# Ledger of designs, part 30: VHH binders against C-glycoside deglycosidase alpha subunit (carB)

Target 1, 368 residues: C-glycoside deglycosidase alpha subunit (carB), of Microbacterium trichothecenolyticum (Aureobacterium trichothecenolyticum) (a0a0m2h8p8)
Amino acid sequence: MTALGTPIQGVTLYSFTRAFHGREYDLEGLIRKTAADGFGPGLEIIGFSSFRGFPAIDDAYAGWFRDLIDEVGLVTTSLAVNADIGIHRDRLLNQDELIEYMTLQIKAAAKLGFPIARVQISIEPDSMEALAPIAEAHGVTLALEVHADQYASHPRILALRDRYEKVGSPFLGFTMDWGATVSGFAPSLIEAYRRRGASEELLGQVVDLWNTYYEQGPPADQADHGQRFGSFIGLAARHGRPDLGIDFGINGTGLFGPARVDDWRTIAPWIKHVHGKFFGIDENGEEPSVPVRDLVKLLVENGYNGAISSEYEGWHWNYWQSPFDIISDEQAVQRSAAEAAGSRMITDLAEARTQLGAWLPNTEGAHA
Below, E stands for the ipSAE of ESMFold2; O stands for the ipSAE of OpenDDE; V2 stands for 0.75 times the mean of E and O plus 0.25 times the DockQ between their complexes.

## First folded at step 12 (VHH)

Design u1 (from r5 with T52Y Y56S; framework vhh_8h63_2; at its last look DockQ between E and O 0.72; V2 from the best seeds 0.00; counts 0 for: pae E 2.2 > 2, unsure alone 64.0 < 65)
Fold by OpenDDE, look of step 13:
Structure u1 (fold): chain B 368 residues (1-368), chain A 118 residues (1-118)
Amino acid sequence: as target 1 above (368 residues)
Amino acid sequence: ELQLVESGGGLVQAGGSLTVSCAASGRTFSDNYMGWSRQAPGKERELVAVIYSGGSTYYADTVKGRFTISRDNAKNTLYLQMNSLKPEDTAMYYCAAYEKYFGETDYWGQGTQVTVSG
């Protein structure tokens, strides 16, 4: 049996997107705020949205950033990178250029001190294989994000897993996104639709429809997924609100995934990073739409010693509550859950650094 | 920011076929829900088809079985293959990218005109 894991508490700055876009904080300010409010020690940052000139990072800036991280008492965990092939106005990147583009981002991650690069779900197995030696050369683990509408046992994800096995690199893995295994719509989302004038009847039916699909399990194939998407559109139309249809579909099939928590066991050995995606905390201090406790338990039971980056996704529609308060409350749930599972969340900086260094492969380490 | 540019519209006889395209630029194409809508003179804009990053599709009942939406991520292009065209399909066809999770921002192209003669 695998020893119980001790996940590292963390946060992705993506959670604070509204504050950042609202210019309430610049990057430095947000990092300091994150540390000061105790959301760390783990820190994930989205490269393109947060670093000017990304992926071109000069040495001085990298030095400054690393110093800042040390000063405030955080540990960098994951840099979210992008496979944007449309970066040029005149043409698209070909496969070789994509690899080069990803290489630049991997280098940036390494330079900035991130041991993980979160890559997008759109990355193909061939590309991951091609990037493996590059990742290894730079000591950066590539963790492809498993995100709704996909899930751990999704054929595409299994194909990636199989490729990982074939390649045999410890620098390839997954970012587990909790959105793939939710237990219901977020109440705040429903409230947001309510504020957009959706009738209680419509909202009730939307919830019921999702619950029906939840009971059925994740979609068997793309046709099934499409059908489910369409059913939300149709439902909205029948209630005289076709304008909400696409939103229902996107959220019902693309953000709130119906896979079961245990599905993650399929790829558990390859989980290198976790997006602790959540949408809100209720009056009882619980996340009503994400089975946080079960997810943390699963991670603990599978010996996960990486970071859980709290990802507050409810900010897209929830403008009436503070993301800082919500994240604080959610992390409390994580800590409680870990304890209940016979473990704990790592909240000590030194311990986090040590554990993360031991958890992830490095260029000096033997091929696992 | 995402820019969308439609092309491929034109005049076609009833029963004919036409493919319209939408070139996307400015952001990652593969991360969006993409769709086609159309607007005929004097009518409201209506959703025709949607495709998700994973390839799942939706079609309006009026075009189901006749139209096919697809995407080429390598070309950053969205397509709508229209077969068995009818005069009722005459409209300005618009390409759209839908914001994830809560549709505060939608991106639209300028449209391409499709005219089906009876």
Scores: ipSAE 0.306, ipTM 0.742, lowest interface PAE 1.6, mean pLDDT 92
Fold by ESMFold2, look of step 13:
Structure u1 (fold): chain B 368 residues (1-368), chain A 118 residues (1-118)
Amino acid sequence: as target 1 above (368 residues)
Amino acid sequence: ELQLVESGGGLVQAGGSLTVSCAASGRTFSDNYMGWSRQAPGKERELVAVIYSGGSTYYADTVKGRFTISRDNAKNTLYLQMNSLKPEDTAMYYCAAYEKYFGETDYWGQGTQVTVSG
């Protein structure tokens, strides 16, 4: 009953963090490379780490940025903002201070041309509710990120959904992070462990253990989560590699979320943005850890017209492949998956701008 | 820039108890796995306890049932309550924040000394 969605192709500059922090590229250079390499039209940027003076953005700087985006042919989709109450060196923010800080970031998103602020899962539901009228006043949708070790049907996420429904603001929603619905331990991470001398026997058992937990789905409670973590620790120790135990545990129970693709249906109408998290591309040109094709199909079938920001996270351990090639290959999978689902990814700039504007709420504008 | 500062160490009689704490600044724990490790003189550092962002915990077998890890997100502080202390627990205790990826990018405090005497 729902018309098929036509998701917008895009990327988050988070994917290129090593190039940015290694000073191979500055912000302008990464934006230009993104456009030149065809990763757009959609563009997500992390506000705090990227923009000079963030969240205090002066008019001249904002003008420069918007001119650059127009010049290179991209569409600003989502600004990742910081909801962390520990941003000061010597104290925590109280709620009023957090609301003030978030208000500055919402204004910065509007000034820079981002219609979505991606909010970290750490923000409290009462604070999200308090921010709704501010988001509405500035035309910026707040999209709280659902990522591992949480998932769409997690009680906390459902409570947020119910709170959004009670509040009734179209400016509240979620960013869907594909890391919650991983279907295999990342082979590129296994290769990184191999390069550090882990035996094939150990690596095989790590994969087997993770697959056992995947078959069970998300942990039933905190005790189950802790038991899984301890099992990875114990496995490493039994092979004489206690130095790898924390890495196995954290990634196996925290980075690779074992929820099922269909789980996303429980919040699908509230999804405003998507982090297309992934960990690598194999020799067949497919993502072996994240069910990209099934996830794109689900979004298409549920009428999703927002952006999918490809988010490569394998850069933490993969020093032998270019993240730019890996993003290009993953986006090809997304395009193929959308076609197979009877639709397409939007890659045309003008079409993306029109569709994004129609997809998101607006309380002020000349378009109507 | 996450900074970790431990405190609360000291001299305790065997069978006694002690709480050490770790104050974090620069950002919160919200997306980090936090833990305590210890290093006795002449020995390698070893994991003691971990607490996950969701509140679940893991303990090394040598401290299970005696030690309790906890966090206070409002104070951005990690705690380790140590009961029934033994001379074998004597070590420098380090607070750590662990990243969700492979490598040596974890954050460590400077440590606080716990000495258990008989």
Scores: ipSAE 0.494, ipTM 0.798, lowest interface PAE 2.2, mean pLDDT 89
ESMFold2, look of step 12: ipSAE 0.482; ipTM 0.789
ESMFold2 (binder alone), look of step 12: mean pLDDT 79; pTM 0.801
OpenDDE, look of step 12: ipSAE 0.016; ipTM 0.355
ESMFold2 (binder alone), look of step 13: mean pLDDT 80; pTM 0.805

Design u2 (from r5 with Y56R; framework vhh_8h63_2; at its last look DockQ between E and O 0.19; V2 from the best seeds 0.00; counts 0 for: pae O 4.7 > 2, placed apart)
Fold by ESMFold2, look of step 12:
Structure u2 (fold): chain B 368 residues (1-368), chain A 118 residues (1-118)
Amino acid sequence: as target 1 above (368 residues)
Amino acid sequence: ELQLVESGGGLVQAGGSLTVSCAASGRTFSDNYMGWSRQAPGKERELVAVITSGGRTYYADTVKGRFTISRDNAKNTLYLQMNSLKPEDTAMYYCAAYEKYFGETDYWGQGTQVTVSG
């Protein structure tokens, strides 16, 4: 048994993508707002969309960034890096080129002060193994994100876990994304469909269909997945709304992962970082579609001392609410859940810095 | 921006096989649901097959058992293997990348013609 965990409160700036793309805030502005609104101490940033010239980061720019972080009182936790092999217009990266591109991003993470690089699910086990000594050399943990429509016990994820165990590097792990373990169709997305003219009867049946599949858990095979996808398409057509069919199918089978909270135990020892993905907060101050309280309880009981980056995903369809208030309310749920589990979320800057350093491996242990 | 270019269409005899492909550029499609749709002369575009970001597949009833959709994320390429082709499969075949979230614009290619004779 392990001691109870004390997860670190934080946020990913991904949550504020609409404000960033709308030019309401630039990167510095979002960082300052994160600190001012109490969303920290943990800070996660998407590298390729946030830092000009990423992964080419010059020393002066890195210095400016580190100075800003120190000024506002945050802790850099995770940098989302890009495994996009299509970055060249006229060709794809081969394996060696991908490793080179990832190496540049690992170095950028180190230069900017991020101890974790969050890796996209497209990376294969051989690539993660090849990157391990590079991660070790730069003191950056590689944490592959497990999100819908994958889940902890998915064969691809288990293959990666088994590879991590064989490699034995403490610099390899996972980012746990709560979107894999959703327990309800997001009410804010239902409202978005309503605003596109979907009838209450159709919306009720979409929710009922999703709940039916939730009770069954993740699809057993390709045929089951295809049948689910087709059922959502057919539902839209039966209500005279074939124009919504693909949307229902994609969201119903791909966005809201129906795996159970306990599924995360399968990879718990390798979880280095957490995306607290969620889709909204209801009038009772609760997240109605993600079992936040059960997820925080699981992390606490398993001794998790890393960060939970609140990750608001509802900004894609919710144009009528401020994401900043929604993040504040979700983090209150996380703090309440940790207290109910007999622990707490770390919100103190100095405590977060010390705990994160103890949670993650460092280059001093890898010194030759 | 994600750009899609189909290729591999042509004339094939009934009962024959053909593979069409769709090369994506500008960014990876690894997080997208990808699909093939087709449009025959005088008809509306219809969905043929979809493959999720995780590799799960869906097929229209008219092509089940005959067509196979696949993706190679390392090559940023989508494929449609078409076996046991029938004259009614004659159509312009379009590649699509669907955004996972409501309200995002889908990406479409310009199409590749498949013609099944006899």
Scores: ipSAE 0.159, ipTM 0.591, lowest interface PAE 4.6, mean pLDDT 88
Fold by OpenDDE, look of step 12:
Structure u2 (fold): chain B 368 residues (1-368), chain A 118 residues (1-118)
Amino acid sequence: as target 1 above (368 residues)
Amino acid sequence: ELQLVESGGGLVQAGGSLTVSCAASGRTFSDNYMGWSRQAPGKERELVAVITSGGRTYYADTVKGRFTISRDNAKNTLYLQMNSLKPEDTAMYYCAAYEKYFGETDYWGQGTQVTVSG
């Protein structure tokens, strides 16, 4: 039997987007708050959202950032990078241009001290293969995000996995996003729609529609996903609320994915980072829509020694509860789950640094 | 608030190609789902394409396979490349920014006119 994994507790600053956009905290303030509240030691940051001038990072700024991280007692885990493709008037961005664009971001990740770059789901196997040597050169692991509506056994993901095997680089992997394997809508989301005047009938129909898809299983391909997306839009329109249609579609197919937890075993050896996506904690201290305990258990059983970055996404609609409190409660669930699985979550900074360094491939001098 | 300004519209012959752009300003572009909608004379505004912050794309059936939505977060710009244009594609094209997963606050541009001649 494989040794049990010891995941590292962490958080993505994306969880605090509302506070950030509301200027309650600047980046430094948010980092300090994150550390002070004990959400670390692992820290993920979204590049374009958080670093001005990204992906151009000057040496002074990088130094400042690294010093700050050390000062507050966190360890950088993943930088979320974007596979943005600008379109020329008469052509699409070509492969070389994309690689160049991604290279800049990989360099930024390395410079800032992130051992992982979370790559967006839109990246193709050829691109990942092309980026592998660049990633290796900079000591940055590329972890493509498996995000709803896709899932571990999705054809696109399997194609990536197969390419990873072929390439044979330890610097290629996946970011596991828990949103791909939820068990239902978050109660707070339903409440949010209710507060927007959605009828109980409509809400019931939305839930029923999602449950129908859950029973059927995840969408077989992007076409199927599109159809499901459209069905939510249509449902809203039929009930005289077309204004909710896109929201229903996005949430129903793109945020709350219907794959089963065990599906992750398909790519478990390649999981390098985890977005512990969740939406709320109920009065019993549990996440009612995300099977957090099962997910943590799966990671432990598969020897995962990377970080779990708590990703609170209930903030999109939940204005009535503090993200800080909710994340604290969710991380408690993670810790409890890990213990129940015969392991633990790492909350010690030194241990986290040591383990992460051993867990991920690196190049000499790549990370401070 | 997020301000959106569309550009790139014009007259094009059927079968031709055109790319429209949307420049965003005022706040972080990368955190928004973005989309294109269009409104033809006498018709309701309809969703054409959406792109998530993660790069996932969605298309209306009427444009699937012909249109491509993309974004450049470094430039705070959204694009819609339209190929194999048809007269039925004639419309005012609007750029939209959505709050992620809960579009209570949506932003729209002023639109750019696309006209496809038969």
Scores: ipSAE 0.026, ipTM 0.468, lowest interface PAE 4.7, mean pLDDT 91
ESMFold2 (binder alone), look of step 12: mean pLDDT 81; pTM 0.817

Design u3 (from r5, 14 letters changed; framework vhh_7ocj_1; at its last look DockQ between E and O 0.70; V2 from the best seeds 0.00; counts 0 for: pae O 4.1 > 2)
Fold by ESMFold2, look of step 12:
Structure u3 (fold): chain B 368 residues (1-368), chain A 118 residues (1-118)
Amino acid sequence: as target 1 above (368 residues)
Amino acid sequence: QVQLVESGGGLVQAGGSLRLSCAASGRTFSDNYMGWYRQAPGKQRELVAVITSGGYTYYGDFVKGRFTISRGNAKNTVYLQMNSLSVEDTAVYYCAAYEKYFGETDYWGQGTQVTVSS
């Protein structure tokens, strides 16, 4: 009964981290390439890794950035902000310090023109509640990322949803990360393990173990999660490769979340932004690990009009392929999936700007 | 910038005990896996123990119940209590931290030498 959504195509520059750290591109170069290669119109950027002096952003720098965005024809969608409480050498941030640090980043997002700040899963409900009036004051929606090993119906995520409902601010919501709903161990990661000398027998058993856990669904609690972690480590050790055990465990229980696509319905009304996480594209032009077509269909059917930022994660292990072609191919899957669902992805700049503005709250919307 | 600093290594007689500590800075470790590896001369680095963000622990088979990994209250410190040490435990012990969701982004300390005599 909900009108069909028309998600906005976009990308997070996180997808190009290897090229950025390898000095092939600087920030301006990646922004220009994003526009030139058609990955936009939506643009997500990670604040602390991308902007000089972040979260301190002087007016001249902000002017340069906004002029660049206007020049190349993109729409700033989400700024990934840092909720890491371990940024001090000798101590953790307390809650008041976290709120102050987040406030600076909300202001930076507003100054740079980002209407969404993606917050990390570690922020607690009390902190999100405390940030709501600050978010409203600056017109920046806070979208807490639902990331594996959590999932939409996870008790911690539902507690956040319930707190959002109690607070009643339209400036609080979620970033949907597709990594929570993975349906297969990434073949490019298996290839990376092969290149590190893992035997075909070991690789087959890693996939089989992951598939066993996928059939069971998300772990019931931290003890179950830890036992799965230990099973991957033990598997590596039994094959004489204890050096691979942590990698198997982290990826198999942390990166590849086995929740089902339909699980997202439990928080659908609060989804403000989407990380279109994926790990590669196969010879058929499909993503073999993330059910992109089902996820896009779900978003369309639930009336989602925000951005989907393609988020290539395979750069962590894939040194033999260029991310730019992989991202282009994944976005083609998203466009095809939206068409198959009776809708479309928004790729036009002016249309994206208008739709994003209507999708997100503003000071007038906060009182409606 | 992330730094891991080990301490507590040294010379100990066989059958003795040592407690290693590792302090981390520059990132929250409430969401990270932390652990200990060791490397004897001419051998590959091997996993001694790991503790997950949720407190689950795993030990390499050679530990045989002799070592215990734990985390400090602030989650930025990890400990390795090593009991019943033998000459085979002689190695450089490295603290490691891993991002909860990404195995290829990892952090290593400089290592602390443990030498067991007899």
Scores: ipSAE 0.275, ipTM 0.660, lowest interface PAE 3.6, mean pLDDT 88
Fold by OpenDDE, look of step 12:
Parts: structure tokens; sequence; C-alpha cells
Structure u3 (fold): chain B 368 residues (1-368), chain A 118 residues (1-118)
């Protein structure tokens, strides 16, 4: 019997995007706030949005950053990196150029002390295979994000899984994003549309449309996704609110994915990082749109010992509640869920560091 | 940051055709949606066409089969073939790109003027 996993409590600074962009906090301030509020010990950061000059990180800055992390009592878990194949105006990056670009980011992750680089969903199996030795050389695990509208059993994801298996590198895996397996729209999103003047009839139909797709299951392929996307646009237009159409589509298909929780079992052995995506906490202390408890249980049952980075994405539309309060409440749900599953969330820094170091592959000297 | 650059606009006689092009650069984003909007003088910006990552297309009601949106060989290029143009189609046409996962994140081109003469 596989030992129960003990996931590490964590947060992605992306959750605080509004505060960051609003200049309420700079990076240091946000890191300190994160630590002080007890959202750690795990910390994920988005590279391009958070580090100036990324992916070029000088030694002094890296040293400063590492010192800061140590000072505040956090452990870096994942650096979100980007596949920017369109940096040239006239052409896309070729494979070699992409690999080079990704290599720079992997090096940055290593230098900053991140054992995981979250890779965007657009990366192909050939690229991941090519990056495997580079990742290994730097002791950085590449975790491609499984994000709505895709899901664990999506053909593309399975192709990646199969490539991982073929390659046989422990440095290749997935970032599980909870947005792929939600159970409904967030009430706060519906409220946001209501505040934008959407009629109750329209809102009802939007919810019904999503629920219809939920019952049908996730989109079979990108074409099906596209069709579903368009259906939301059309719905908005029919109700005289074409201005809401794109939002409906993006949220209805790209943010709130209709896959079932158990779908994650398909790739569970390859899950290296988790985006605990959520959108709000209700008056009962529960996440009404994301089956957090079931997701945590699944992770525990599958022996997941990595970090769950709470990813609050309700901030896109929710201007009336504090992300800090909401994340605190959501992490409480995670802790409760882990306990109910016969395990616990790790909230101790030393334990988190020890477990992460033992659970993830590493290269000697990679973080020296 | 994503930058969008439009081209292909200009003056055309009623009944004529234009092909607009838009190229995204600066950075790429996965599974984007790209589209075209237009804004005529004194009117609000309106959706002309959008194409999803899956190739599904949606058109504004006024298009009525006259326009075709398509993606280029490059993932971050989009075209708008406009046929049977009328004076009412005169507007500044804007390319738009949407990141799949962020509902509020959209990018706009600078716009290209399309003028249809009678």
Amino acid sequence: as target 1 above (368 residues)
Amino acid sequence: QVQLVESGGGLVQAGGSLRLSCAASGRTFSDNYMGWYRQAPGKQRELVAVITSGGYTYYGDFVKGRFTISRGNAKNTVYLQMNSLSVEDTAVYYCAAYEKYFGETDYWGQGTQVTVSS
C-alpha cells in the first residue's frame, strides 16, 4: 500500500496579483506579508511578472532573494516560467531557440532556489524531452501545467505522459491545476456579472450552459473546446450583452474546467506541483465551486508529498473581498481535508524543506 | 507583454475586398483566442470575428457570411478576409488577443483604418 501523502501548504504570489499591480506591495513586501500571514511555507512565484530582468538573474540578486526567503521562513517550491515563442515579430522561435529560451529560465529557477519550474501547457512532448537533460543538469523539475480546458486524460496530456514514461526522467512531470476539475461557477463570478448588469435570466442560462457541459464531460479536443467557447459568446449576444461574451467563454471553458476529480488519477504519479486554484470561500468556510476536499484527498491517497500552492483567481472579478482573508480560509479547508483523509498538511518549514528535498529529484550542487 | 500589429487596411470601393492581418509578438501565450473588433465614428467598439484555439469561429451579426477569420501558419497570426464590403463597414479595425486563462487579460492592436467608398 502506498503511504499516504503529506502535502506541503503553500501559496503562489499570483494570488496577490491585484495587490502587486496596485503597488500595495513590492516583491519583498509581498513575500514578507505572505510569510507573516502564514500562507507558507511553500512559495511559488511567476518569473516574468515578479523578477526584473527575468530570466537574467545575477548572482547578487539571487543571493539577496535566497537570503530573504530564509529570513522570512519560506521554502521556494515552483517558479512559473513561460514559453515565449513569439519574441520575434517576423517568425516564431524554432525548436532550438525555444530550448535555449527555456534553458535560461531553468537556470534562473535553479539560481533562485526553485526546485520546480512550472511549464506552460503549450510545450510539446519533443520539447519536454529535449529539456529533460537540461532540467536534470540544473536539478530543476519541469512540471507542465495541466490547465483547463485540458485535463489529465486529455489526449495531449496523455501524449506528454507517454513521452515522460519513454524518456524516463524523474525531472519531468505535471503541475496539477484545480481549475480543470471544478464543480461549478464561483458565486462571486456570477455576482460580478450581476454587478455588470447581467440579467438573472442570462446568468441562469450561463450557469445552465456550463452545467450542461459538465454533465457531458470535458471537451474531447480543442475543436470541441472552441465550439463550447463560441456557445458562450453566442449566448451573451442573444441576450443583448455581447460585451460579456468573451468573458463568459474564457471563464466558462478556460478557467472553470468540467473534468471530474478522479481524472487526475490518470497522471497522479507524475504530479510534481499543484496549483490549488480556487475562487472564493463561502459563509460556511467552504469553496463552493472547487471540490477542494476531494482534490486534497486524492493527492493524499496517491502519496503526493509536494506543495499545494493556493492560487486564488477570484481576484479577476472580486474587488470587494480581501485575497489575504480568502486564502487563509481556503488553506484551512485544505488542512481540514488532509486530516479527514488520514494525513495532514505540512506547515512547518523545516519539515517542508526536508520532505521536498527527499521527494523531488535533485542534482548535487544544483542549488549551491 | 504581447504586442499586436495590424495591417491590410485601406480604402476600397463598395463591393470590394480587403484582407486584414494581425501578428502577435513580444511574448506568446498558450491557447489564445484572437479576434477583430471595429469601431466606427460615433459608435461603440463591436466584435467582428473571433477564432478560438480550436479553430472555431464566431462572427458578429452584421458579418452575414461576408468575412472569414482564420489563423496563419504561425500560431499568433490572424487574418480577416473581408468581402462584399459596404460603406457601413467603414471603421477602425482592431486586432485583439485573449489569454485563455485570464478573463480580464486582453491585448489590442493599434488599429487599422478601413474605408469603404460608395
Scores: ipSAE 0.036, ipTM 0.547, lowest interface PAE 4.1, mean pLDDT 90
ESMFold2 (binder alone), look of step 12: mean pLDDT 80; pTM 0.830

